VH-VL binders against NAD kinase (nadK). Designs and how they scored, part 42

Target 1, 268 residues: NAD kinase (nadK), of Syntrophomonas wolfei subsp. wolfei (q0aze0)
Amino acid sequence: MKIILVNNRFKENTEKKAQEIAGQLSALNVEVIIDNGLDEPYAGTVDFIMVLGGDGTMLRAARRYGQRAIPVLGVNMGTVGFLSNIEINELAEYLPLILREEYSLEARMMLEVAVFQQQSLLTRVFCLNELLLRSNSPRMLSFALEISGQKLEPYRGDGLIVSTTTGSTAYSLSAGGPIADPQLDAFIVTPVASHIINKRPLVVSPEREISLHLLEEREAIIGIDGQIKMDFGAENRVLIKRAPHPLLMVNLKAKPFFTSIDRSLQRQ

## First folded at step 1 (VH-VL)

Design x41 (from x4 with heavy chain E99D G100E D103Y I104G L105S T106G G107S Y108P S109F; framework fv_ixekizumab)
Fold by ESMFold2-Fast, scan of step 1:
Structure x41 (fold): chain C 268 residues (1-268), chain A 122 residues (1-122), chain B 112 residues (1-112)
Amino acid sequence: as target 1 above (268 residues)
Amino acid sequence: QVQLVQSGAEVKKPGSSVKVSCKASGGTFSDYAIHWVRQAPGQGLEWMGVIIPDFGTADYNQRFKGRVTITADESTSTAYMELSSLRSEDTAVYYCARDEYYYGSGSPFDYWGQGTLVTVSS
Amino acid sequence: DIVMTQTPLSLSVTPGQPASISCRSSQSLLDSEGKTYLHWYLQKPGQSPQLLIYEVSNRFSGVPDRFSGSGSGTDFTLKISRVEAEDVGVYYCMQSIDLPYTFGQGTKLEIK
């Protein structure tokens, strides 16, 4: 069995813990690859991915490995979050189940984001939470939104978020979007500080294609899961669609999404 | 328009502890991470640690080996840095600084507090 | 820890003349996504540090275009095309790819 351990590159303490866990797995004849984010993603075949850290580390793992249809387990390192399933101090208890492949999988949709300059593809990335288009200056953006070939009235405001249901509790929530059951597949399109009163979030089929481009030359950026930033100008276009494969999240114990989000919102 | 406002200067005895506050005004406190950086008189900048309120996680420079504790109170939008077992070499200006991403993504420190002078003397 | 080394440690320039400051890291600051975690700060006398340049070459909001950053991997340069009186202070590079975050020793810029 071959397992990738993904940890946070900005946390030395998680690297030491990753080494300790790798040693324990090696003693059980498991081959371990450590991915701290500094190198290219491991290109070989693996059986399982274990993410050591919080939601940010899981988002990075999903971007790097989410399209490979490999089980991914989030192991919390003392932070609270929505994407981990077990705590680090519970790992020893659950490890026999992992090695015997005795767990269920929850499929989470991902976005495929393609950025063009005129007709040329500049980049293609995958993400678990969202794409954010936002102004990078004090000036409001004017931009076109097209959904499956249907051109909407132009948007004016600070930006737009296109989110998965998993991302509904991330930046989309902060911008006034709805909380969505992560077991549903949908795009959530949430305006950021729209100039036009009553531009509402849209919930649309995951089979739709969404495109965005600027109607005026402005300083703007595209943000992916809050981790990747790209400059975006009037000569650029972004196309967003459902990624070919969902992220396969390992479920070893019941995690009550609705009570967890309800408790989090009460504290805000 | 995010501002970081720190508590006032302090004079402490060796062996005591000091707790410096950093209050964020404007914006959503949980949307970013707060770092602590110190500067001894005439010296350079030294990173002490970070609190990531959304994760409830703090990380520290190992040089302070159990002497530093960074906490955050989301209800008051205030981060705290407590340094114990004070020595004369801890005399410094202590700054808080913002990382705009809530997971502490390695982004630059875009806004800084005004600094808090802590003097450790007998 | 990643060690950040700045040269020179001090500069004295006539107003209107260029200035150049170098920063070298003990290991690469480039991640697998193509992002380089190198930033420049200016600390004016009696003030808090302020962000000048982030991720090697991007000027922060309000920073004049006479400031430019360049470099890759382990070698980085901050250039001021025409030094003004307002530019006096200590310049620091910082890496944020790995904990602990580390700063260069600082370069003091003075007017002749």
Scores: ipSAE 0.000, ipTM 0.428, lowest interface PAE 15.2, mean pLDDT 85

Design x42 (framework fv_ixekizumab)
Fold by ESMFold2-Fast, scan of step 1:
Structure x42 (fold): chain C 268 residues (1-268), chain A 121 residues (1-121), chain B 112 residues (1-112)
Amino acid sequence: as target 1 above (268 residues)
Amino acid sequence: QVQLVQSGAEVKKPGSSVKVSCKASGGTFSDYAIHWVRQAPGQGLEWMGVIIPDFGTADYNQRFKGRVTITADESTSTAYMELSSLRSEDTAVYYCARGYDSSGWYTPDYWGQGTLVTVSS
Amino acid sequence: DIVMTQTPLSLSVTPGQPASISCRSSQSLLDSEGKTYLHWYLQKPGQSPQLLIYEVSNRFSGVPDRFSGSGSGTDFTLKISRVEAEDVGVYYCMQSIDLPYTFGQGTKLEIK
């Protein structure tokens, strides 16, 4: 068995803990590849991905490996989050189940984001939570939104979020979007500080293709999962569609999504 | 371990150009954002611009109005900052610094050693 | 441009005593998603700047817990609970919500 161990080297004891876990796995005849984020993603075939850290580390793992249809387990190292399944102090207990492949998988849809600069594809990236278009200046944006060939009336405001259901509790929630069951597949389109009083969040089929472009020269950025930032100008266009493969998240124990989000909304 | 190593000090005449290099080692260059920040003698820090090699995107401080160009060569893991039409007030230590996932792409976290550029006749 | 104003510009502290540095921005550093783009740097004599605190209150790797950051909107504070000799240098706040990114003018900390 070959496992990728994804960690964040810049957290206090994460690198040392990753080395300890790699040693434990090697003692069980498991080949371990450590991905601390500094090198290119491992290109070889692997059986399992273990993510040590919080939601941010999981988002990076999903971007790097989510399209390979490999089971991904989030192991929490003390940071509260929605994307981990077990705590680090539970890992030794669950390792035999992992090695025997005795777990269930939850499929989480991902976005495929293609950004064009005039006639050229600038980049293509996959993400688990959302794409954010926002103003990078005091001036509001004027932009066009097209959903599967249907052109909506122009948007005016600070921006727009196109989110997966997994991303419904991230930036989309802060902008007034709905909380979505992450087991559903859908795009959630949430305006950011819209100047038009009746612009509401939309929940649309994941088979839809969404495009965005600016209607006038403005300073704007595109944000991906809160981790990647790109300049976006009137010469740019972004195209968003469902990624070919969902992220396969490992479930070793029940994690109560609705009670967890309910407590979070009480602002405790 | 991530290190940023910059080119050596330079003395330039007014009106000329300077090109400072910043070589990254110990990591994937394309995963970085590389910032350039300068510091004139006895003064504070002034942000000049950033390049995100993975997306080919560069942003600049408009104060330099087409005098600054930031580029990156992924094959050599090296970023460059070129400043043209040099004046005496461009005398400064020029730093490169990395932005990365853990602290945010646009938060310079690890810094190079600095390059002193002296502009004098 | 967003203007960052630090107070005081210099302070002299006896070892073991606390120190506090304030930073005020001319505009809010809070984005629409609830993130605040305010960071603190230390430049020790003869060295490059080093990141201490990012996004108001998060300590960077290897930064001692005697350093803490707080604040919201336009008003921010860096505190050192017990100043040590190695803390000597110039402290800068920085915003990265809007271009160009801007630094405060710096606060020089000296040991008595």
Scores: ipSAE 0.000, ipTM 0.419, lowest interface PAE 15.4, mean pLDDT 84

Design x43 (from x4 with heavy chain G100S Y102S D103S I104S L105W T106Y G107P Y108G S109M Y111V; framework fv_ixekizumab)
Fold by ESMFold2-Fast, scan of step 1:
Order: sequence, then C-alpha cells, then structure tokens
Structure x43 (fold): chain C 268 residues (1-268), chain A 122 residues (1-122), chain B 112 residues (1-112)
Amino acid sequence: as target 1 above (268 residues)
Amino acid sequence: QVQLVQSGAEVKKPGSSVKVSCKASGGTFSDYAIHWVRQAPGQGLEWMGVIIPDFGTADYNQRFKGRVTITADESTSTAYMELSSLRSEDTAVYYCARESYSSSWYPGMDVWGQGTLVTVSS
Amino acid sequence: DIVMTQTPLSLSVTPGQPASISCRSSQSLLDSEGKTYLHWYLQKPGQSPQLLIYEVSNRFSGVPDRFSGSGSGTDFTLKISRVEAEDVGVYYCMQSIDLPYTFGQGTKLEIK
C-alpha cells in the first residue's frame, strides 16, 4: 500500500507529526510519500491520501489530488473545521480499518475552472469550495454572467462567488448564500455586495456551464478556495463547470452536518 | 528541496538593458508566483513585479515607468526580468522569490534566489 | 500604495537582552476572510532575505521560539526574547494584501 501524507510544513508541529506517522506506517510495510507543500504533487499512483491539518490543508490536497479518484481522509490537528473526519488522537484506533479498506466514501463535487486570455487557455484548475471574482480596488466591478449560453443582465458590485455545495458554508455563506446539504450536487452563485442591482443567489444544476468576463477595464482578482489569487482583466474570461471527478472523502465515523452547522451559527 | 538559481553578476553602461534569469532547481513554478525585488547598496528592499507562470499574468510596480518586463518559460522552469534604459541608480542586487498563491500553507515569499548584482557605470 | 513604517531603524543590543521592532501600515492588512497579510523577514549580512514570521504570528519552519510576532490591523510587533549573535542583520516587515507589495525601511540589529 502506498499513502500520501499531506501536511502544512509551515505550521509548527505538523511536519514532526507527519514524520512520526510516516515512520509508524513504514513499520507496517506501507510506502509513504510526504507532501509538505514545497514540491510538486507526487506524480505516481497511490492507494490513499491522508491529510494532516485543518480545512485549508484539505482544500490544497483536493486541488492537487482530488481528480485522481483516490480516497482522501481528513485528520484534524486541533483546528476546528468541516472537512476533517477524525482527530489526530484517534488515528491509532482507526488505522487498522484504513489498512483493511473498511470505510465508506462520500463523494463531493468539485469545480473545474478554465481561465482564458482572448482565445488562449491560460490555465485550468480544480477546487472544492468556490471561485471568487472580486474587485482589487475601491471601484465596483461591471461584469457579465452567462449560464449555459444564456446571458443575464449585467452585474455591478464588488464581485461574485461560484460555489459547490461543500463551499456553501465557506465564503458563500458570509456573502449571504444559502446553506446547502453537501450530499447535493449544485452550483451556488452568490453576488458580493451587489446593492446597485438587486441580484439573488442562484442555485443551478451542476451540468450548467458558467462564464464570467469584465465589461469594463477594472482591477479584479480571481480567488480559488481562498488560497489561489490571480489577476483578472477585461481581456480575460473564466469558464466554470463540474470537474470530471468528485473528491472521494473517507468516512470512518458519523459527522452530522446539520447539528454541526447549527452549533456554529449559534456561537457566532 | 527547491532552490532558485539566478544568473551571474553583470556590469552595464547607462542606456543599455539587462536580463536576469531565475531557474527553479529541484522543483517547478506550478502553483507559484515569481516576484522580483531589488536592493540598492545600503538600501532597503523594493518590489519590482511578479509573474504567475501558470496563468501568463504579469504585474509591475509603476515606479519603473514601463522599463521592466518579466517573463517565464515553464518548459525550463526559468523566469526572466529585463530592465531597460539603465541608469546609475539602477545599480542594485536583484532577487527573485517565489510565493505560493495558495494561503493555506504559506502566503508571501518563502524561497529566494541568491541575488544578481547589476552595476551600471560609465 | 500601502506605506510600511518601521521603528526603530537601528538597534544595538547586549547578548541575552530582548529586542522589539514595530511596524505600522497606512491601512488595514486584514482581509474579509480573517487573514492578516503581514510578514517578517531577516537579511543577514551578505545573504538573501529569509522568512521569519508569516501572517503576523506564525513562525516559519526552523525559526527559534525566541522569535514572536503580534499585532492586528495596522500595528505589528516583532520580539526577540533573548538576542544571540546569529540574530545580527536587517529585519523587514512586508505587506502582501495589495500590489505593489511593500516593505518597511528595515531595522538593523547589532550586538554591543
């Protein structure tokens, strides 16, 4: 068996813990590849991916490996989040189940984001939560939204979020989007501070293709999962669709989504 | 571990151009922005510009008034900074530095090149 | 452009004594997601800058625990609890919330 251990090298203690876990797995004849974020994603075949950290580390793992249809387990290192399944102090208890492949999988849809400059593809990236289009200056953006070739009235405001259902509790929630059951597949399109035009969040089929471009010269940024930032200008267009593969999240113990989000909202 | 290796020191005449290279060794530019920062002798750090090779996007500090151009060749994992119309005040050490454009593991510049001294003299 | 101002510009410290460096930004470095884009770098004589602290208070890999960062909004502090000879160099704060990225003027730390 070959496992990738994804950790955040730049957080204290996670690299040391990753080395300890790698040593334990190696003693059980498991080949371990450590991905600490400094190098390219491991290109070889693997059987399982273990993510050591919070939601941010899981988002990076999903972007790097989510399209390979490999089971991914989130192991919480003390940061509260929605994307981990077990705590680090529970790993020893669940390790035999992992090695015997005795677990269930939950499929989470991902976005495929393609950025163009005129007619040329600049890049193609995948993400688990959302794409954010936002102004990079005090000026509001004016931009066009097309859904499956249908051109909507122009948007004016600070930006737009195109989110998965998994991302419904991330930035989309802060911008006034709905809370969605992550077992549903849908795009959630949430305006950011669009008070000039009263635009409502949209929930659309994940089979739809979403296109965005600026209508005027403005300084804007595309953000991916709150982690990747890239400049976006009037010469650019972005195309968003369902990614070819969902992220396959490992479920070793029950994690009740609705009671968890309810408690989080009560404490805010 | 990944390193950024820069081209060697250069001496240039006023009015000429210089092109400094920065090559990733032990890794690539995928998922990274490459920044250029200069430091005049005895002075502080000044940001010049950035390129995101995966997206072909470059942005510049307007103080250089269109004299700076940053490019990248992904096939060789090499970034370039070209500064034209050189003046004596452009004498400086020029650094390249990488930044993950992902903030989950580190925002900001974590790996720096060794620097390239460019001397502009008559 | 965001202006970064450091104080003091130079420090001379007896080994084992603490040192403190302040950094002020002309506008808030906090984004809507709760992240603060302030980082500290050390440049040792004849070397490239090296990352010490990212996002206000997180020590980079290999940085001794005698270094700590704190602050919020526009006011930030780097502290060294017990200065050692190897800490000699110029310290810079940097903001990365907006382009252009901007640095403080630098604080030179010397041993008495």
Scores: ipSAE 0.000, ipTM 0.419, lowest interface PAE 14.7, mean pLDDT 84

Design x44 (from x4 with heavy chain E99D G100T I104F L105W T106S Y108S S109H; framework fv_ixekizumab)
Fold by ESMFold2-Fast, scan of step 1:
Structure x44 (fold): chain C 268 residues (1-268), chain A 122 residues (1-122), chain B 112 residues (1-112)
Amino acid sequence: as target 1 above (268 residues)
Amino acid sequence: QVQLVQSGAEVKKPGSSVKVSCKASGGTFSDYAIHWVRQAPGQGLEWMGVIIPDFGTADYNQRFKGRVTITADESTSTAYMELSSLRSEDTAVYYCARDTYYDFWSGSHDYWGQGTLVTVSS
Amino acid sequence: DIVMTQTPLSLSVTPGQPASISCRSSQSLLDSEGKTYLHWYLQKPGQSPQLLIYEVSNRFSGVPDRFSGSGSGTDFTLKISRVEAEDVGVYYCMQSIDLPYTFGQGTKLEIK
């Protein structure tokens, strides 16, 4: 068996624990590849991906490996999060199940984001939570939203979020979007807070294509999963569609989504 | 391991331009944002801008917008910062610094170059 | 622009004694996901800055346990439990929630 351990080396405890776990797995005759973000994603075939850290580390793992149809397990390092399945202090208990492949998989949709300058493709990325368009100045944006060729009335405001159902509890929630069952496939389109009251979040089929472009020359940025930032100007266009493959998340332990989110919201 | 190596010191005349290089080794160049920060003698740190080589996008501090250009050459794993219309107050040590672009919103600069002294005098 | 203010501007400490540096931001550094974009750097004499603490309280790799960060919102503190000779230098806080990224004016730490 070959396992990739994904960790954030900038978090001291996670780096130390990754080395410890790698040693334990090697003693069990498991080949371990450590991905701490310094190198290109491992190009070879692997059987399993173990992510040590919080939601941010899982988002990076999903972008790097999510399209390969490899099981991915989130192991929480003591932070609050929605994307981990087990805690680090539970890993020893569940490790035999991992090695025997005795677990279930939950498919989570991902976004494919393509950014163009006129007709030229600048970049293509995948993400698990969302794309955020926002102003990079005190000025309100004016932008066009098109859904599968249907042009909506212009949007005016601070920005827009296009989210997966998994991302419904991330930035989209803070902007007033709905909480979505992560087992449902859908795009959630949430306006970022503005002085205009009557733009509502939209929930649309994952088969649709969403495009965005600016209607006025403004300084704006696109953010992807809160981790990747790109300049976005009037010469740019972004196209968003469902990624070819979902992220395959490992379930070793029942984690009730609705009771977890309900408790989280009551803390505020 | 990761290392950022910058070009050597420069002496420039007012009104000219300077181009400082930052060569990255140890790790994948395209996985990181490269920031530029300067420090005038005896003064604090001032952020100038950033480039994300994987996306070819750059962003700048408004104080320098129109005078600064940050570029990257992925084939040589080198980032560049060019500053034009130099004034005596641009005399400073110029640093490049790396940020993991997958943690871009954190903005913490984990590794820094050794610095390049640019002196602007007539 | 977000203004970062450090106090004190200089400290002289006997070896083994604790040191504390404060940083205040002109607006909150907390985002909607609960992350706070406040980082601490040390610049030793004649050297480049080096990262000590990221996101308020997380030690960067290789940073000794005697360094700790705390705070929330607009008020932050860097503590050194026992100052050693190698800790001499200028300490900077930085915010990265909004562009441009901005640094505090620096706090110079010297050994008595």
Scores: ipSAE 0.006, ipTM 0.422, lowest interface PAE 10.8, mean pLDDT 84

Design x45 (from x4 with heavy chain E99G G100P Y101D D103G I104D L105Y T106H G107Y S109F; framework fv_ixekizumab)
Fold by ESMFold2-Fast, scan of step 1:
Structure x45 (fold): chain C 268 residues (1-268), chain A 122 residues (1-122), chain B 112 residues (1-112)
Amino acid sequence: as target 1 above (268 residues)
Amino acid sequence: QVQLVQSGAEVKKPGSSVKVSCKASGGTFSDYAIHWVRQAPGQGLEWMGVIIPDFGTADYNQRFKGRVTITADESTSTAYMELSSLRSEDTAVYYCARGPDYGDYHYYFDYWGQGTLVTVSS
Amino acid sequence: DIVMTQTPLSLSVTPGQPASISCRSSQSLLDSEGKTYLHWYLQKPGQSPQLLIYEVSNRFSGVPDRFSGSGSGTDFTLKISRVEAEDVGVYYCMQSIDLPYTFGQGTKLEIK
């Protein structure tokens, strides 16, 4: 068996813990590839991906490996998050189940984001939570939103979020979007600070194609999962569709979504 | 291991421009943001700007906007900072620094270049 | 711009004694997801800055456990439990919640 161990080497304790775990797995005849961000994503075939860290580390792992249809387990290293399944102090208990492939998988949809300049593709990325279009100046944006070729009335405001259901509890929530069951496949389209225009969040079929472009020259940015930033101008267009493969998240331990989100919202 | 290696010291006349390079090794260049920070002699640290090489996206401290341009060449794993219309007040050590990709605009700087002294004098 | 204020600006410490450095921001450094973007760097004489602590309290790889960070909102502290000769240099706090990123003025630590 071959496992990729994803960690953030720049977080206290995660590098040492990753090395510990890699040693334990090697002793069980498991080949371990460590992805600490220093190299390109591992190009070879693997059987399992173990992510040590918080939600941010999981988002990076999803971007790098989510399209390979390989089981991904989130192992929490202290900070409570939505994308981990077990705690680090539980790993020894669950390791035999992992090695025997005795677990269930939950599919989480991902976005495929393609950014163009004129007719030229600038970049294509995948993400688990959302794409954010926002103004990078005090001026409101004026932009066009098309859903499967249907042109909506122009948006005016600070921006727009196109989110997966997994991302419904991330930035979309802060912008007034609904909380969605992550087992549903849907795009959630949430406007950012559009109080002058009475725009509502939309819940849209994941089979739809969403495009965005600016109607005026403005300073704007595209953000991906809060981790990647791109300048976005009037000559640019972004195309968003369902990614070819969902992220396959490992369930070793019951983690009821609704109880978890209810507890988190009451804490804050 | 990760290294950021910068170009050598330069002496420039007022009104000219300087272009400092920062070559990254020991990591995937496109997975990180490269920031530029300067330090005038005996002074503190001042953030100048950042580039995210994957997307060619750059942001700048408004104090330098219009004079500074940050670019990246992924084929050589090299970032560049060009500062134009140089003044004597621009005499400083210029550092490149790496930000990991775990937060949009919320970077800490894990590794730093050795610094490039730029002296602006007549 | 967010202003970062460090106290003291200089500190002289007998080897083995503790040291503490304060950093205050003009605005909260806490984001909507509960993260606080305050980081500490050390610049040894003639060297580039190096990361000590990121996001308030996380020690960077290779940093001794003598170093600890704490704080919340606008008030932050870097502590060295037992100062050693290797710790001489200028310490800087930095915020990265808003552009432009800003640094404190620096605190120079010297051995008595």
Scores: ipSAE 0.000, ipTM 0.424, lowest interface PAE 13.3, mean pLDDT 85

Design x46 (framework fv_ixekizumab)
Fold by ESMFold2-Fast, scan of step 1:
Structure x46 (fold): chain C 268 residues (1-268), chain A 123 residues (1-123), chain B 112 residues (1-112)
Amino acid sequence: as target 1 above (268 residues)
Amino acid sequence: QVQLVQSGAEVKKPGSSVKVSCKASGGTFSDYAIHWVRQAPGQGLEWMGVIIPDFGTADYNQRFKGRVTITADESTSTAYMELSSLRSEDTAVYYCARSEYYYDSSGYTFDYWGQGTLVTVSS
Amino acid sequence: DIVMTQTPLSLSVTPGQPASISCRSSQSLLDSEGKTYLHWYLQKPGQSPQLLIYEVSNRFSGVPDRFSGSGSGTDFTLKISRVEAEDVGVYYCMQSIDLPYTFGQGTKLEIK
């Protein structure tokens, strides 16, 4: 068995814990590859991915490995989040089930984001939560949204979020978007402070293709899962569609989504 | 240049509906939003809703939601406001007015207004 | 909804004298770009409203320079430096920063 341990190199206790866990797995004849975010993603065949950390570390793992159809387990290191399944102090109890492949998988859709400059593809990335288009100056944006070739009304405001259902509890929630069942496949299109007309969030088929571009010369950025930031100008266009493969999340114990979100909202 | 020309006065019975038109004469209303504003006799101005004809998008004042529908026909450069379930308090002059929506140099102000359509609701 | 309050509700002015109308909003009308979405309209008797001033202080095309607007945030003023007979009518302030767009209750200007 070959397992990737994904951790955050900027958290010393997480790096140390990853090394300890790697030693334990090696003693059980499991080959371990540590991904602390510094190097390129591991290119070889892998049987399982274990993410040590919070939601941010899981988002990075999803971008790097989510398209490979490999089981991914989120192991919480004490931070509150929605993407982990077990706590670090529970790992020893669940490890025999992991090694025997005694778990279920939950498929989570991902976005494929392609950024163009004129006719040239600049970059193509995958993400689990959302793409954010936002002003990078005190000035509001004016931008166009197209859904499956249909030109919609222009947006005037601070930006727009295109989210997966998994991302419905992240930035989209903060911008007034709906809370979505992660088992649903859909894009959620949430405006950020739309001005001229009251724009409502849209929930659209994941088979739709979404295109965005600026209508005026403005300083803007595109954010991916809150971790990748790219400059976005009037000569740029972004194309968003469903990624070819969902992220396969490991479910070792019941974690009721609705009661978890309800508690989170009560704490505000 | 562009003139907004509205349909003529109407007298309606309570419970009926009325559809008022607003035609952009001498040109189109491309790059503009068309708003509907009413004024009851001796009263102030009340915003009812807006349509952006280039995209077919409409929005409404919550007070009129469920009773008002704003539409546009780009081929005739005409916007329409339909108000249903009419009551005596709907007696008013109904105005269409134009604002920029795309480049907002004027802050979405109403630069040109139609002449108004008097709708009287009584038996 | 943003509430727009005008004072006074009516005033009578001798021709050639100045007039001042105030408008207060229940919330700031300043956006992230530094624009303030406050506009003034005049409705002459028997006529449609017409745009007088947009974005606080900008005179619309054809509006005489005796009209001026000022203010910021929530407090705004329309001034007429020397009132003429053709200025008779009802003046309305409007905010367009948030839906629904809302108007003040109107200020009726009459000549003595």
Scores: ipSAE 0.007, ipTM 0.446, lowest interface PAE 11.6, mean pLDDT 85

Design x47 (framework fv_ixekizumab)
Fold by ESMFold2-Fast, scan of step 1:
Structure x47 (fold): chain C 268 residues (1-268), chain A 123 residues (1-123), chain B 112 residues (1-112)
Amino acid sequence: as target 1 above (268 residues)
Amino acid sequence: QVQLVQSGAEVKKPGSSVKVSCKASGGTFSDYAIHWVRQAPGQGLEWMGVIIPDFGTADYNQRFKGRVTITADESTSTAYMELSSLRSEDTAVYYCARGYSYGPETYYYMDVWGQGTLVTVSS
Amino acid sequence: DIVMTQTPLSLSVTPGQPASISCRSSQSLLDSEGKTYLHWYLQKPGQSPQLLIYEVSNRFSGVPDRFSGSGSGTDFTLKISRVEAEDVGVYYCMQSIDLPYTFGQGTKLEIK
């Protein structure tokens, strides 16, 4: 069995714990690859991905490996979040189940984001939570949104979020978007500080294509899962589709999504 | 133009706690992380921790583990840093500083700094 | 923790002359996305630190073009082409690739 351990290099405790776990797995005849984000993603075949960290570490793992149809387990290292399934102090309890492949999988949709300059493809990237278009200056944006070729009335404001249902509890929630059941596949389109009163979040089919471009020259950025930043100008266009493969999240421990989010909202 | 305005100087006894505030004026904490950095007299800068108010996520320098707590109240655009079990070595100017962040674990360089709060710990 | 080492600890410069400050990190500050997490700050006497250069070579808004940053991996340099009286203070490099963020020990620039 070959396992990738994805850890957060920005947290001291996680790097040391990753080495400890790698040693434990190697003693059980498991081949271990450690991915701390400094090198390119491991290109070889693997059987399982274990993510040691918080939601941000899971988002990075999803971008790097999510399209390979490999089981991914989130192991929380103390940061409260929505993407981990077990805590680090529970890993020893669940490790035998992992090695025997005795777990269920939950499919989570991902976004495929393609950024163009005129007609040339600049980059293609996958993400689990959302794409954010936002102003990089105090000036508001004027931009066009098309959904499956249907042109909506221009948007005027600070930006727009195109989110998966998994991303509904991330930045989309802070911008006023709905809480969505992550078992559903849908795009959630949430305006950021819109100056038009009747602009509401939209919930649209994941089979639709969403495109965005600026109507005026402005300083803007495209943000991916809060971790990748790209400059976005009037010469650019972004196309968003459902990614070919969902992220396969390992479920070892039942997490009651709705009571968890309800409790979190009462606290925050 | 955003300004970070910090609470006034404090004099504390060893073993007590201090809570320093940092308020954004002319803007909000939306899309930003708020860092706390201290500077002991005649010494360099030491990073203490950070919070991303939009996500409620915080990370700390392990040197202060169990003693430092960083919180934020977005309704008042105010961040707080509380340091407990104070020692004479905690005498320092405490700064809050803003860094751009658009996600729960993304931190950047600090572009806007508060004026600093002098905390003196003496017997 | 990543250790940041600045050289020199202090320097005295006559107005109009150039100044150069070096910063070395104990490990590479380059990530897999091509970003280098090295920034420079200036703390003038009695003031808060202010950002001068971010991500090695980008001047922050309002920073004069006499300031420039360069370097890669673990070795970085801040240059001031023509030192002016207002440049007096302590210069710090900082890494933000790994928590905790760490600063160099500071370089004090004085006018002769």
Scores: ipSAE 0.000, ipTM 0.457, lowest interface PAE 12.6, mean pLDDT 85

